VH-VL binders against Protein DJ-1 homolog C (DJ1C). Designs and how they scored, part 17

Target 1, 167 residues: Protein DJ-1 homolog C (DJ1C), of Arabidopsis thaliana (Mouse-ear cress) (q8vy09r84to250)
Amino acid sequence: KKVLVPIGYGTEEIEAVVLVDVLRRAGADVTVASVEQKLEVEGSSGTRLLADVLISKCADQVYDLVALPGGMPGAVRLRDCEILEKIMKRQAEDKRLYGAISMAPAITLLPWGLLTRKRTTGHPAFFGKLPTFWAVKTNIQISGELTTSRGPGTSFQFALSLAEQLF
Below, E stands for the ipSAE of ESMFold2; O stands for the ipSAE of ESMFold2 at other seeds; V2 stands for 0.75 times the mean of E and O plus 0.25 times the DockQ between their complexes.

## First folded at step 8 (VH-VL; framework fv_inotuzumab)

Design g1 (from f5 with light chain S96Y; at its last look DockQ between E and O 0.91; V2 from the best seeds 0.00; counts 0 for: pae E 3.6 > 2)
Fold by ESMFold2, look of step 8:
Structure g1 (fold): chain C 167 residues (1-167), chain A 120 residues (1-120), chain B 112 residues (1-112)
Amino acid sequence: as target 1 above (167 residues)
Amino acid sequence: EVQLVQSGAEVKKPGASVKVSCKASGYTFTSYYIHWVRQAPGQGLEWIGGINPSGGYTWYRRKFQGRVTMTADTSTSTVYMELSSLRSEDTAVYYCAREPYYDSSGWDYWGQGTLVTVSS
Amino acid sequence: DVQVTQSPSSLSASVGDRVTITCRSSQSLLYSSGKTYLSWYLHKPGKAPQLLIYEVSNRFSGVPDRFSGSGSGTDFTLTISSLQPEDFATYYCQQYYSTPYTFGQGTKVEIK
């Protein structure tokens, strides 16, 4: 099972590392990809993270799951990556699993149009940006192929839910 | 000073496998991606895939997924490309080339090429 | 997939001629960083491809100044201002914006 976890400058470290660690322990083949110009990126709290590849290498690959960590400006850096946007739109169109935690639902997925008619949750500070009739306040929300979660405190539950869906 | 030295020519029958090596010298092996490109007779250049030697992470062009495997040995600064289930259309010269991790420069140094001939 | 297409596919020229080769990409090669990922290579039979130009217009180390690159977004040009005997070869443009990485079909420059 192949998984993509993209990261960028200002990615939330807890959300990214927990996601990668839990999925690898579950047996997934996880690729950490930087949307920046280099493999080493600084997370939102100053932790240096080292990606496996640049996102350009992932453009034509097929993933069983693509999962987005949050963080600011991390979620914005992911949003602005055209290659990642194309990967995620193809993921959703092909009805393959995708997920987003914390700020990523509102900041990253919403502008891409990937929350349309999907029940979603997200970071409390950005919850008001989610579509009113579809926004929910659960720790984990599964809506078809999309799984969303709220923040660092729900990172383990988010990752475990994705692992269960994947296997 | 930078060199990529490839293994010698191979002749194979259809259905067999071939493993081509690419030994790097004159630079920090774990600071560059290695790509594999081939050129069939009378045709242009075709990218096959690549590898990050430090972590061993690979990415393959879709048409080759399932038939190609790339590995790296950091102790000998060598990458390998293995292509299985060979067909006559796999006859080509195979090149390795390096790409910087942190630079927008192109693929600046290439191996000398390895002719792989597939015939019955 | 991002495709690049060269024109012409071949040409005949004499030593001293100005040669222009064009390359068109099926999409912009400009990344959010502001960099544009197009390169040019020279290839002679029996030899490895040689990098000439990277990032549209940057001459690789040791490449003579008669080689120049230009363009933006989707349209790119390689110019050889005064063709020399060693310049008779096949030239390829390549996008390295995103996988699968692709080369143009090549432009063979022959002596006439």
Scores: ipSAE 0.448, ipTM 0.832, lowest interface PAE 3.0, mean pLDDT 92
Fold by ESMFold2 at other seeds, look of step 9:
Structure g1 (fold): chain C 167 residues (1-167), chain A 120 residues (1-120), chain B 112 residues (1-112)
Amino acid sequence: as target 1 above (167 residues)
Amino acid sequence: EVQLVQSGAEVKKPGASVKVSCKASGYTFTSYYIHWVRQAPGQGLEWIGGINPSGGYTWYRRKFQGRVTMTADTSTSTVYMELSSLRSEDTAVYYCAREPYYDSSGWDYWGQGTLVTVSS
Amino acid sequence: DVQVTQSPSSLSASVGDRVTITCRSSQSLLYSSGKTYLSWYLHKPGKAPQLLIYEVSNRFSGVPDRFSGSGSGTDFTLTISSLQPEDFATYYCQQYYSTPYTFGQGTKVEIK
């Protein structure tokens, strides 16, 4: 099973590392891709993360799961990456699994139009940005191919839920 | 002096495999991607795929997925490209080229090319 | 996939002529960083391709100033201001914005 976890400047380290570690331990082939111009990026708390490749190398691959960590400005860096946007739109169009935690649902997925008619949760501070009728306050929310979660404190639950769905 | 030196020309029959080497010198091997590009007779340049030598991560153009394997040996600063199930249309000159991780200055150094001929 | 197309496919010119080659991309090559990922290569028979121009307009080290690149977004040009004997070759544009990386079909510059 092939998984993409994109990262950028200001990515939330707990959310990113827990995703990668849990999914790799579950047996997934996880690619960590930088949306920046280099492999090494600084997370939101100053931790240096080293990606496997730049996102440009991932543009034509097919993934069983694409999972987005949050963080500020990490979620904004992901949102602004056109290559990642195209990957995610194809993921949703082909009804393949995708996920977003913390700030990523509201900051990254919402502008891409990928929350339309999907029950969604997210970071408490950004909950009001989600469509009111579809927004829910669960720790983990699965709505079809989309899984969302709330923040660093739910990172293990989020990753385990994705692993269960993947396998 | 940066150099990429490739292995010699090969003649193969359809259905066989070929493995082309690209030995790097004059720079830090694990700080650059290596790409493979081919040119069939009378045709333009076609990208095949690439490898990150530091972690061994590869990405292949879709049409070659399943037939191509790229590997790197950091102890000899050498990358390899193996193409299997050869067909006559695989006859081409194969090039390796490097790309910086941190500098967007394009693919600055290329190997001399390796002619692979596939004939029955 | 991002496609790039060159025009013309070939041309004949004399030493001293000004030569212009165009390259058009099916999508913008402008990345969120503000950089545009289009390069130009020179290729002579029996030789490896040589990088001329990267990021649209930056000359690679050692490339003569008669070579210049310009353009933005989807439309790009390579200009040779005064053609020299060593410039007779095939020229390729390449997008390196995202995979699959693609080259133009080539422009062969021949002696008249």
Scores: ipSAE 0.418, ipTM 0.820, lowest interface PAE 3.3, mean pLDDT 92
ESMFold2 (binder alone), look of step 8: mean pLDDT 92; pTM 0.940
ESMFold2 at other seeds, look of step 8: ipSAE 0.367; ipTM 0.805
ESMFold2, look of step 9: ipSAE 0.412; ipTM 0.821
ESMFold2 (binder alone), look of step 9: mean pLDDT 92; pTM 0.944

Design g2 (from f5 with heavy chain G106W W107F; at its last look DockQ between E and O 0.90; V2 from the best seeds 0.00; counts 0 for: pae E 5.3 > 2)
Fold by ESMFold2 at other seeds, look of step 8:
Structure g2 (fold): chain C 167 residues (1-167), chain A 120 residues (1-120), chain B 112 residues (1-112)
Amino acid sequence: as target 1 above (167 residues)
Amino acid sequence: EVQLVQSGAEVKKPGASVKVSCKASGYTFTSYYIHWVRQAPGQGLEWIGGINPSGGYTWYRRKFQGRVTMTADTSTSTVYMELSSLRSEDTAVYYCAREPYYDSSWFDYWGQGTLVTVSS
Amino acid sequence: DVQVTQSPSSLSASVGDRVTITCRSSQSLLYSSGKTYLSWYLHKPGKAPQLLIYEVSNRFSGVPDRFSGSGSGTDFTLTISSLQPEDFATYYCQQSYSTPYTFGQGTKVEIK
């Protein structure tokens, strides 16, 4: 099973690292891709993360799961990556698994139109940006192919839920 | 000086496999990507895929997925490309090419090319 | 997939002529970083391809100043200001905005 975890400047370190570590321990082939101009990026709390590849190398790949960490400005950096947007839209169109935690549902997925008629949750600070009727305050929310979660404190549960769906 | 030196020409029958080597020198091997590009007789250039020698991460053009394998040996600074289930249309000159570490996505230095001929 | 298309597919010219080759991309090659991922290569029979121009307009090391590149977004041009005998070759543009990396079909520059 192939998994893409994109990261950028200001990505939330706990969310990214827990996601990658849990999925790799579950047996997934996880690619960490930087949306920045270099492989080394600084997370939201100053931790330097080293990606496997730049996102441009991932454009022609098919993933069983694409999972987005949050963080500020991390979620904005992901949102502004046109290549990642195309990957995610293709993921959704092909009804393959995708996920977003914390700020990514409201900041990254919503502008891409990927929350239409999907029950979603997200970071409390950005919850008000989610569509009122569809927003839910659960720790984990599965809505079809989309899984969302709240923040660093739910990262482990988020990753385990994705692993269960993947395998 | 940067050099990429490839293995010699090969003649193969349909259905066989070929493994072409690309030995790098004159730079830090694990700080650059290596790509493979081919040119069939009378045709243009076709990108096959690439490898990050640091950690061995690979990415392949979809038409080659399942038939191509790229590996790197950091102890010898050598990248290999293996293409299996060969067909006559795989007859081509195969080039390895170097891509700078980040932000740059152009092939600055190329190997001399390896002719692979697939014929019965 | 991002496609790039060259024009013309071939041309005949004399030594000293100004030669212009165009390349059009199916989408913008401008990345959010401000970089544009379009390059030009020269290829002679029996030789490896040679990088001429990277990031639209930058000459690679050792490339003569008679080669210049220009353009933006989706439309790009390679110009050879005064063609020399060693410049008769096939020229390729290439996008490296995203995989699969794609080359134009080539422009063969022949002796008139």
Scores: ipSAE 0.202, ipTM 0.743, lowest interface PAE 5.2, mean pLDDT 90
Fold by ESMFold2, look of step 8:
Structure g2 (fold): chain C 167 residues (1-167), chain A 120 residues (1-120), chain B 112 residues (1-112)
Amino acid sequence: as target 1 above (167 residues)
Amino acid sequence: EVQLVQSGAEVKKPGASVKVSCKASGYTFTSYYIHWVRQAPGQGLEWIGGINPSGGYTWYRRKFQGRVTMTADTSTSTVYMELSSLRSEDTAVYYCAREPYYDSSWFDYWGQGTLVTVSS
Amino acid sequence: DVQVTQSPSSLSASVGDRVTITCRSSQSLLYSSGKTYLSWYLHKPGKAPQLLIYEVSNRFSGVPDRFSGSGSGTDFTLTISSLQPEDFATYYCQQSYSTPYTFGQGTKVEIK
């Protein structure tokens, strides 16, 4: 099973690292891709993360899951990556699994139009940005192929839910 | 001086595999990507895929997915490309080329090329 | 996939002539960083390709100043201001905005 975890300047380290570690332990082939122009990126709390590749190398790949960490400005860096947007729209169009935690549902997925008619949760500070009828206050929310979660404190639950859906 | 030196020409039968080597020198091997590009007789250049030698991560063009494997040996500063289930249309000169990690969009140095001929 | 196409496919020229080759991309090659991922290569028979121009307009180390690149977005040009005997070759543009990386079909510059 192939998984993409994109990261950028200001990505939330706990959300990214827990996601990668849990999915790799579950047996997934996880690719960490930088949306920046270098493999080393600084997370939101100053941790330096080293990606496997740049996102440009991922454009032509098919993933069983694409999972987005949050963080500020990390979620904005992901949102503004045209290559990642195309990957995610293809993921959703093909009904393959995708996920977003913390700020990524509201900041990254919403502008891409990937929350339409999907029950969604997210970071408490950004919950009001989510579509009113579809927004929920659960730790983990699965809506078809989309899984969302709230923040660093739910990172393990988020990753375990995705692992269960993959295998 | 940056150099990429490839293994010699190969003649193979359809259905066989070929493994071409690309030995790097004159730079830090694990700080640059290596890509493979081929040119069939009378044709233009075709990108095959690449590898990050630092962690061994690979990415392949869709048409080669499942038939190509790229590996790196950091102890010898050598990248290998193995193409399996060879067909006559795989006859080509195969080049390795390096791409800088930082803020770059170019293949700055190329190997001399390796002719692979697939014939019955 | 991002495609790049060149024009013309071949041309004949004399030493001293000004030569222009165009390359058009099926989409913009401008990344959010402000970088544009278009390069030009020279390829002589029996030799490896050689990088001429990177990021649209930057000459690679050792490339003579008679070679220049220009363009933006989707439309790009390679210019050889005064053709020299060693410049008779095939020229390729290439995008590296995203995989698969793709080359133009090539432009063969021949002696008239």
Scores: ipSAE 0.211, ipTM 0.752, lowest interface PAE 5.3, mean pLDDT 91
ESMFold2 (binder alone), look of step 8: mean pLDDT 92; pTM 0.937

Design g3 (at its last look DockQ between E and O 0.89; V2 from the best seeds 0.00; counts 0 for: pae E 4.1 > 2)
Fold by ESMFold2, look of step 8:
Structure g3 (fold): chain C 167 residues (1-167), chain A 119 residues (1-119), chain B 112 residues (1-112)
Amino acid sequence: as target 1 above (167 residues)
Amino acid sequence: EVQLVQSGAEVKKPGASVKVSCKASGYTFTSYYIHWVRQAPGQGLEWIGGINPSGGYTWYRRKFQGRVTMTADTSTSTVYMELSSLRSEDTAVYYCAREPYYFSGWDYWGQGTLVTVSS
Amino acid sequence: DVQVTQSPSSLSASVGDRVTITCRSSQSLLYSSGKTYLSWYLHKPGKAPQLLIYEVSNRFSGVPDRFSGSGSGTDFTLTISSLQPEDFATYYCQQSYSTPYTFGQGTKVEIK
């Protein structure tokens, strides 16, 4: 099973690393891709993360799951990456799994139109940005092919839910 | 001096496979991508795929997916490209090329390896 | 896929001529970082391709000043200000914005 985890400047380290570690231990082929112009990026708390490839190399690949960590400005860096936007829209159109945790639902997925009529959760500080009728306060929310979660404290639950859906 | 030195010419029958090597020297092998490009007689340049030697991660042009594999051996600073199920249209000169970390052009190329597929 | 198309496919010129080759991309090659991923290569039979210009207008180390690149967005130009005998070759533009990476069909510059 192929998984894409994109990262950028200001990505939340706990959310990214737990996601990658859990999915790799579950047997997934996880690619960590930088949306920046270099493989090494600094996370939101100052940790240096080293990606496997740049996102440009992922443009023509098909993934069973694309999972977005949060963080600020990490979620904004992901949002602004045209290549990632195209990957995610194709993921959703083909009804393949995608997920977002913490700030990514509101900051990254919402502008891309990928929350329409999907029950979603997200980081408490950004919860009010989610569509009112569809926003829920669960730790994990599965709505069709979309899985969302709240923050660093729910990262393990988020990753385990995705692993269960993959396998 | 940066060098990419490729293995010698190959003659193959249809249906066989070929493995071409590209040995890098004069730079930090794991800090650059390696790409493979071919040129059939009378044709232009065609990108096949690439590899990041630092983790062995590969990406292939879709038409080659399933027929090509690329590997890197960091202990010998060598990249390999294997193309299987050869056909006459695979006859070409195959090049390896280095891509700098920051998305620059492909600055150093191997000398090329002629692969001839004939009955 | 991002396609790049060169014009002309061939041309004949004399030593000393000014030569212009164009390359058009099916989409913008400008990345959010502000860099534009278009390169030019020179290729002679029996030799490896040689990088001339990267990121639209930057001459690679050792490339003579007579080679220059320009353009933006989707339209790019390679110019040779005064053609020399060693410049008769095939020239390729190449996008490295996203995979699959693609080359133009080539422009053969021949002796008139």
Scores: ipSAE 0.302, ipTM 0.773, lowest interface PAE 4.1, mean pLDDT 91
Fold by ESMFold2 at other seeds, look of step 8:
Structure g3 (fold): chain C 167 residues (1-167), chain A 119 residues (1-119), chain B 112 residues (1-112)
Amino acid sequence: as target 1 above (167 residues)
Amino acid sequence: EVQLVQSGAEVKKPGASVKVSCKASGYTFTSYYIHWVRQAPGQGLEWIGGINPSGGYTWYRRKFQGRVTMTADTSTSTVYMELSSLRSEDTAVYYCAREPYYFSGWDYWGQGTLVTVSS
Amino acid sequence: DVQVTQSPSSLSASVGDRVTITCRSSQSLLYSSGKTYLSWYLHKPGKAPQLLIYEVSNRFSGVPDRFSGSGSGTDFTLTISSLQPEDFATYYCQQSYSTPYTFGQGTKVEIK
């Protein structure tokens, strides 16, 4: 099973590292891809993260799961990456798994139009930006192929839910 | 100083496999991507795929997916490209090329390896 | 897929001539970082390709200053201000914005 975890400047370190570690321990082939111009990026709390590749290398690959960490400005950096947007839209169109935690649902997925008629949760500070009827305050929310979660404190639950869905 | 030295020419029959090596020297092997490109007679350059020797992560052009395998041996600073189920259309000169992490120009290339597929 | 198309496909020129080769991309090569991922290579028969210009206008180390690149978005140009005997070759533009990475069809520069 192949998984993409994109990261950028200001990515939330707990959310990213827990995703990668849990999914790799579950047996997934996880690629960490930087949306920046270099592999080393600084997370939201100052931790330096090293990606495996740049996102440009991932543009025509097929993934069983694409999972987005949050963080500010991390979620904005992901949102602004046109290559990642195309990857995610193709993921959704092909009915393959995708996920977003914390700020990524509201900041990254919503502008891409990927939350339409999907029950969604996200970071409390950005919850009001989610579509009112579809927004829920659960720790983990699965809506079809989309899984969303709240923040660093739910990162393990998020990653375990995705691992369960993959296998 | 920087060198990419490829293995010698190969002649193969349709249906066989070929494995081309690319030996790197003069730089930190695990700090650069390696790409493979081919040029068939009378044709332009065609990208096949690449590898990050740090961690061994690969990405292949879709038309080669399932037929190509790229690997890296960090102890010998060597990358390999194996192409299986060879067809006459695979006759080409195959190049390895280095891409720095900090800019996307492919700055040093191997000398090329001619692979001929004949019945 | 991102395609790049060169013009002309070939040209004849004399030593000392100014040569211009154009490359057009099927989509913008401008990344969110502000960088534009278009490179130029020189290729002589029986030799490995050689990097000339990366990221539109940056000369690679050791490339003579008679080579220059320009352009933006989807339209790019390689210029050789005064053609030298060693410059007769085929020139390729290449996008490295996203995979699959693609090359132009090439421009062969021949001696007149």
Scores: ipSAE 0.376, ipTM 0.812, lowest interface PAE 3.6, mean pLDDT 92
ESMFold2 (binder alone), look of step 8: mean pLDDT 93; pTM 0.946

Design g4 (from f5 with heavy chain Y102E S104Y; at its last look DockQ between E and O 0.81; V2 from the best seeds 0.00; counts 0 for: pae E 11.1 > 2)
Fold by ESMFold2 at other seeds, look of step 8:
Structure g4 (fold): chain C 167 residues (1-167), chain A 120 residues (1-120), chain B 112 residues (1-112)
Amino acid sequence: as target 1 above (167 residues)
Amino acid sequence: EVQLVQSGAEVKKPGASVKVSCKASGYTFTSYYIHWVRQAPGQGLEWIGGINPSGGYTWYRRKFQGRVTMTADTSTSTVYMELSSLRSEDTAVYYCAREPYEDYSGWDYWGQGTLVTVSS
Amino acid sequence: DVQVTQSPSSLSASVGDRVTITCRSSQSLLYSSGKTYLSWYLHKPGKAPQLLIYEVSNRFSGVPDRFSGSGSGTDFTLTISSLQPEDFATYYCQQSYSTPYTFGQGTKVEIK
């Protein structure tokens, strides 16, 4: 099973590292891709993270899961990456699994139009940006192919849910 | 000086596999991607895929996915490309080329090429 | 997929001539960083391809100043201001914006 975890400047370290670690322990082939122009990026709390590749290398690959960590400005960096947007829209169109935690649902997925008619949760500070009719306050929310979660404190539950859906 | 030295020419039968090596010297092996490109007779250049030697992560052009495997041996600074289920259309000169991770400057150094002939 | 198309496919020229080769991309190669991922290579039979120009207009180290690149968006040009005997070769443009990385079909520059 192939998994993409994109990261950028200001990515939330707990959310990213827990995703990668849990999914690799479950047996997934996880690729960490930088949306920046370098492999080393600084996370939101100052931790230096080293990606496997730049996102440009991932453009034509097919993933069983694409999972987005949050963080500020990390979620904005992901949102602004056109290559990642194309990957994610193709993921949704092909009905393959995708996920977003914390700020990524409201900041990254919403502008891409990927929350339409999807029950969605997200970071409490950005909950009001989610579509009111569909927004929920669960720790984990599965809506078809989309899984969303709240923040660093729900990172393990989020990653485990994705692992169970993959396998 | 920076060099990429490839293994010698190969002649294979249809259905066989070929493994081409690309030995790097004169630079930090784990600071550059390695790409593979081929040129069939009378054709242009065709990208096959690439590898990040520091983590061993690979990216294959979709038409080759399932037939190509790229690996890196950091102890010998060597990248390998193995192409299986060979067809006559795979007859080509195969090149390796490096790409910097950062401070992009194009694919600056290429191997000398390896002719792979698939005879029916 | 991002495609790049060269024109012409071949040309005949004399030493000293000004030569222009064009490359058109199926989409913009401009990344959000402000960099544009188009490169030019020279290829002679029996030899490895050689990088000439990267990021549209940057001459690679050791490449003579008679080679220049220009363009923006989707339209790019390689110019050889005064063709030399060693410049008779096939030239390729290449996009490295996103995978699959693609080359133009090549332009063969031949002695007239």
Scores: ipSAE 0.238, ipTM 0.766, lowest interface PAE 5.2, mean pLDDT 91
Fold by ESMFold2, look of step 8:
Structure g4 (fold): chain C 167 residues (1-167), chain A 120 residues (1-120), chain B 112 residues (1-112)
Amino acid sequence: as target 1 above (167 residues)
Amino acid sequence: EVQLVQSGAEVKKPGASVKVSCKASGYTFTSYYIHWVRQAPGQGLEWIGGINPSGGYTWYRRKFQGRVTMTADTSTSTVYMELSSLRSEDTAVYYCAREPYEDYSGWDYWGQGTLVTVSS
Amino acid sequence: DVQVTQSPSSLSASVGDRVTITCRSSQSLLYSSGKTYLSWYLHKPGKAPQLLIYEVSNRFSGVPDRFSGSGSGTDFTLTISSLQPEDFATYYCQQSYSTPYTFGQGTKVEIK
C-alpha cells in the first residue's frame, strides 16, 4: 500500500511525524514529499524535517492514501501547491482514500472543493470555516473516502484510523 | 571532473532483459538524482524514470511501470537500469543524467549513451 | 501529464542567421517560488545531450552568449543570435516542473 504525506514550511510536526511513523509501522510504503524547493523543511515549531522527494516527483504516481498534516503556514503552503491540488483531485475522483487533520480541512481541502457533501471535522480555531451543514465535532470523522481529525492531540487516532482503512 | 560513464552497447532478442550501468565520478553520488532517458531511431528524447541514490527511492514513467527497475550501489557510485520483456520498439540509445536534489535546474551532466538493439 | 510542443520540427539556415525556436507547454511551468522550470538542450549525433539554458533564460556554464532564452508561463523561445557552423544540431526544450518530465519533439537546425 502506497501513501503520500506532503509537507511544507510551517507543517505541524506532531501531525506529520505521527502519520508517517504509525503508517510505516503498519506496513505502508510512505513517501514524505516536500512542496518546497528543498527536501529539508522547517515545521511550525522550528523542527527540521527531511522529505524523501520533492512533490514534483509524485505528480504521476498513484497512492492508496494521501494524508495532509496541518500547521500554519503549512496548510497554506499545501493549498497553494498546484501539483498537490491535482494529485488530491485525482485521488478523490478515483474514490481513493484521502485525509486531512487540524487546519488542512478548512485551509487546504475546502478551497479545492473536496469537502462537498462530506461530513468533516477540523481544528477548533478554523471550525467556523467548514460547511455548516456537514461540519461535525468529532475527534475522527470518516465520510466515504475522506477522513478528517482535529489536531496534534488526535494525531494517533487519525493515523490509526487511516491504517485500519488501508489494511 | 564530473563524469557519468555508461556500459557498452547491447544486442538482445525479444523477451530478454538488459541491464545498463551508469558510473558516476567527480561529485558526491548521493546528492543528485539520476534519470534515464532514451532515444529510439528517428525519434526524440523520452524520459523513463529516475532514482534517488541516497535512499533508493525510484519513480518510473507509467508506460514502463512493471518492466523497468532502477537500483543504486553507493559503494561503487553506480546506478543500474534494467528493462525486461524487451520488444523491438525498445531499440534505442539510453542515457543517464543527473539532477540536483534541491534545484529544478537543468540536467547538467549526461552519460555518453548506450545503444540497446532488440532484434530477432 | 505536462506536454511541451516544439516548433518548427526542422529549419535550414545560413551561418550568421538569427534563429528562433519556440516551445509551448500544456500548462504553466511557474512554480510557487516564482521560478519557471523550462530548459533547452543541444543534441548532436553520437554525443550526449548538452544543457544550454535552464530556468528559461539562464545560460549554463560555458555556453556562448549567442544563445539566449526567453518566455514565461506557457510560451518560450530559444534564440541563436548569429548561427555558427558548430550550432547545427537538434534542439530540445524540456519541462522539469513535474514528472513525467517531457521533452519537445526536437528542432533540427541544418545548414543551407
Scores: ipSAE 0.006, ipTM 0.603, lowest interface PAE 11.1, mean pLDDT 89
ESMFold2 (binder alone), look of step 8: mean pLDDT 92; pTM 0.943

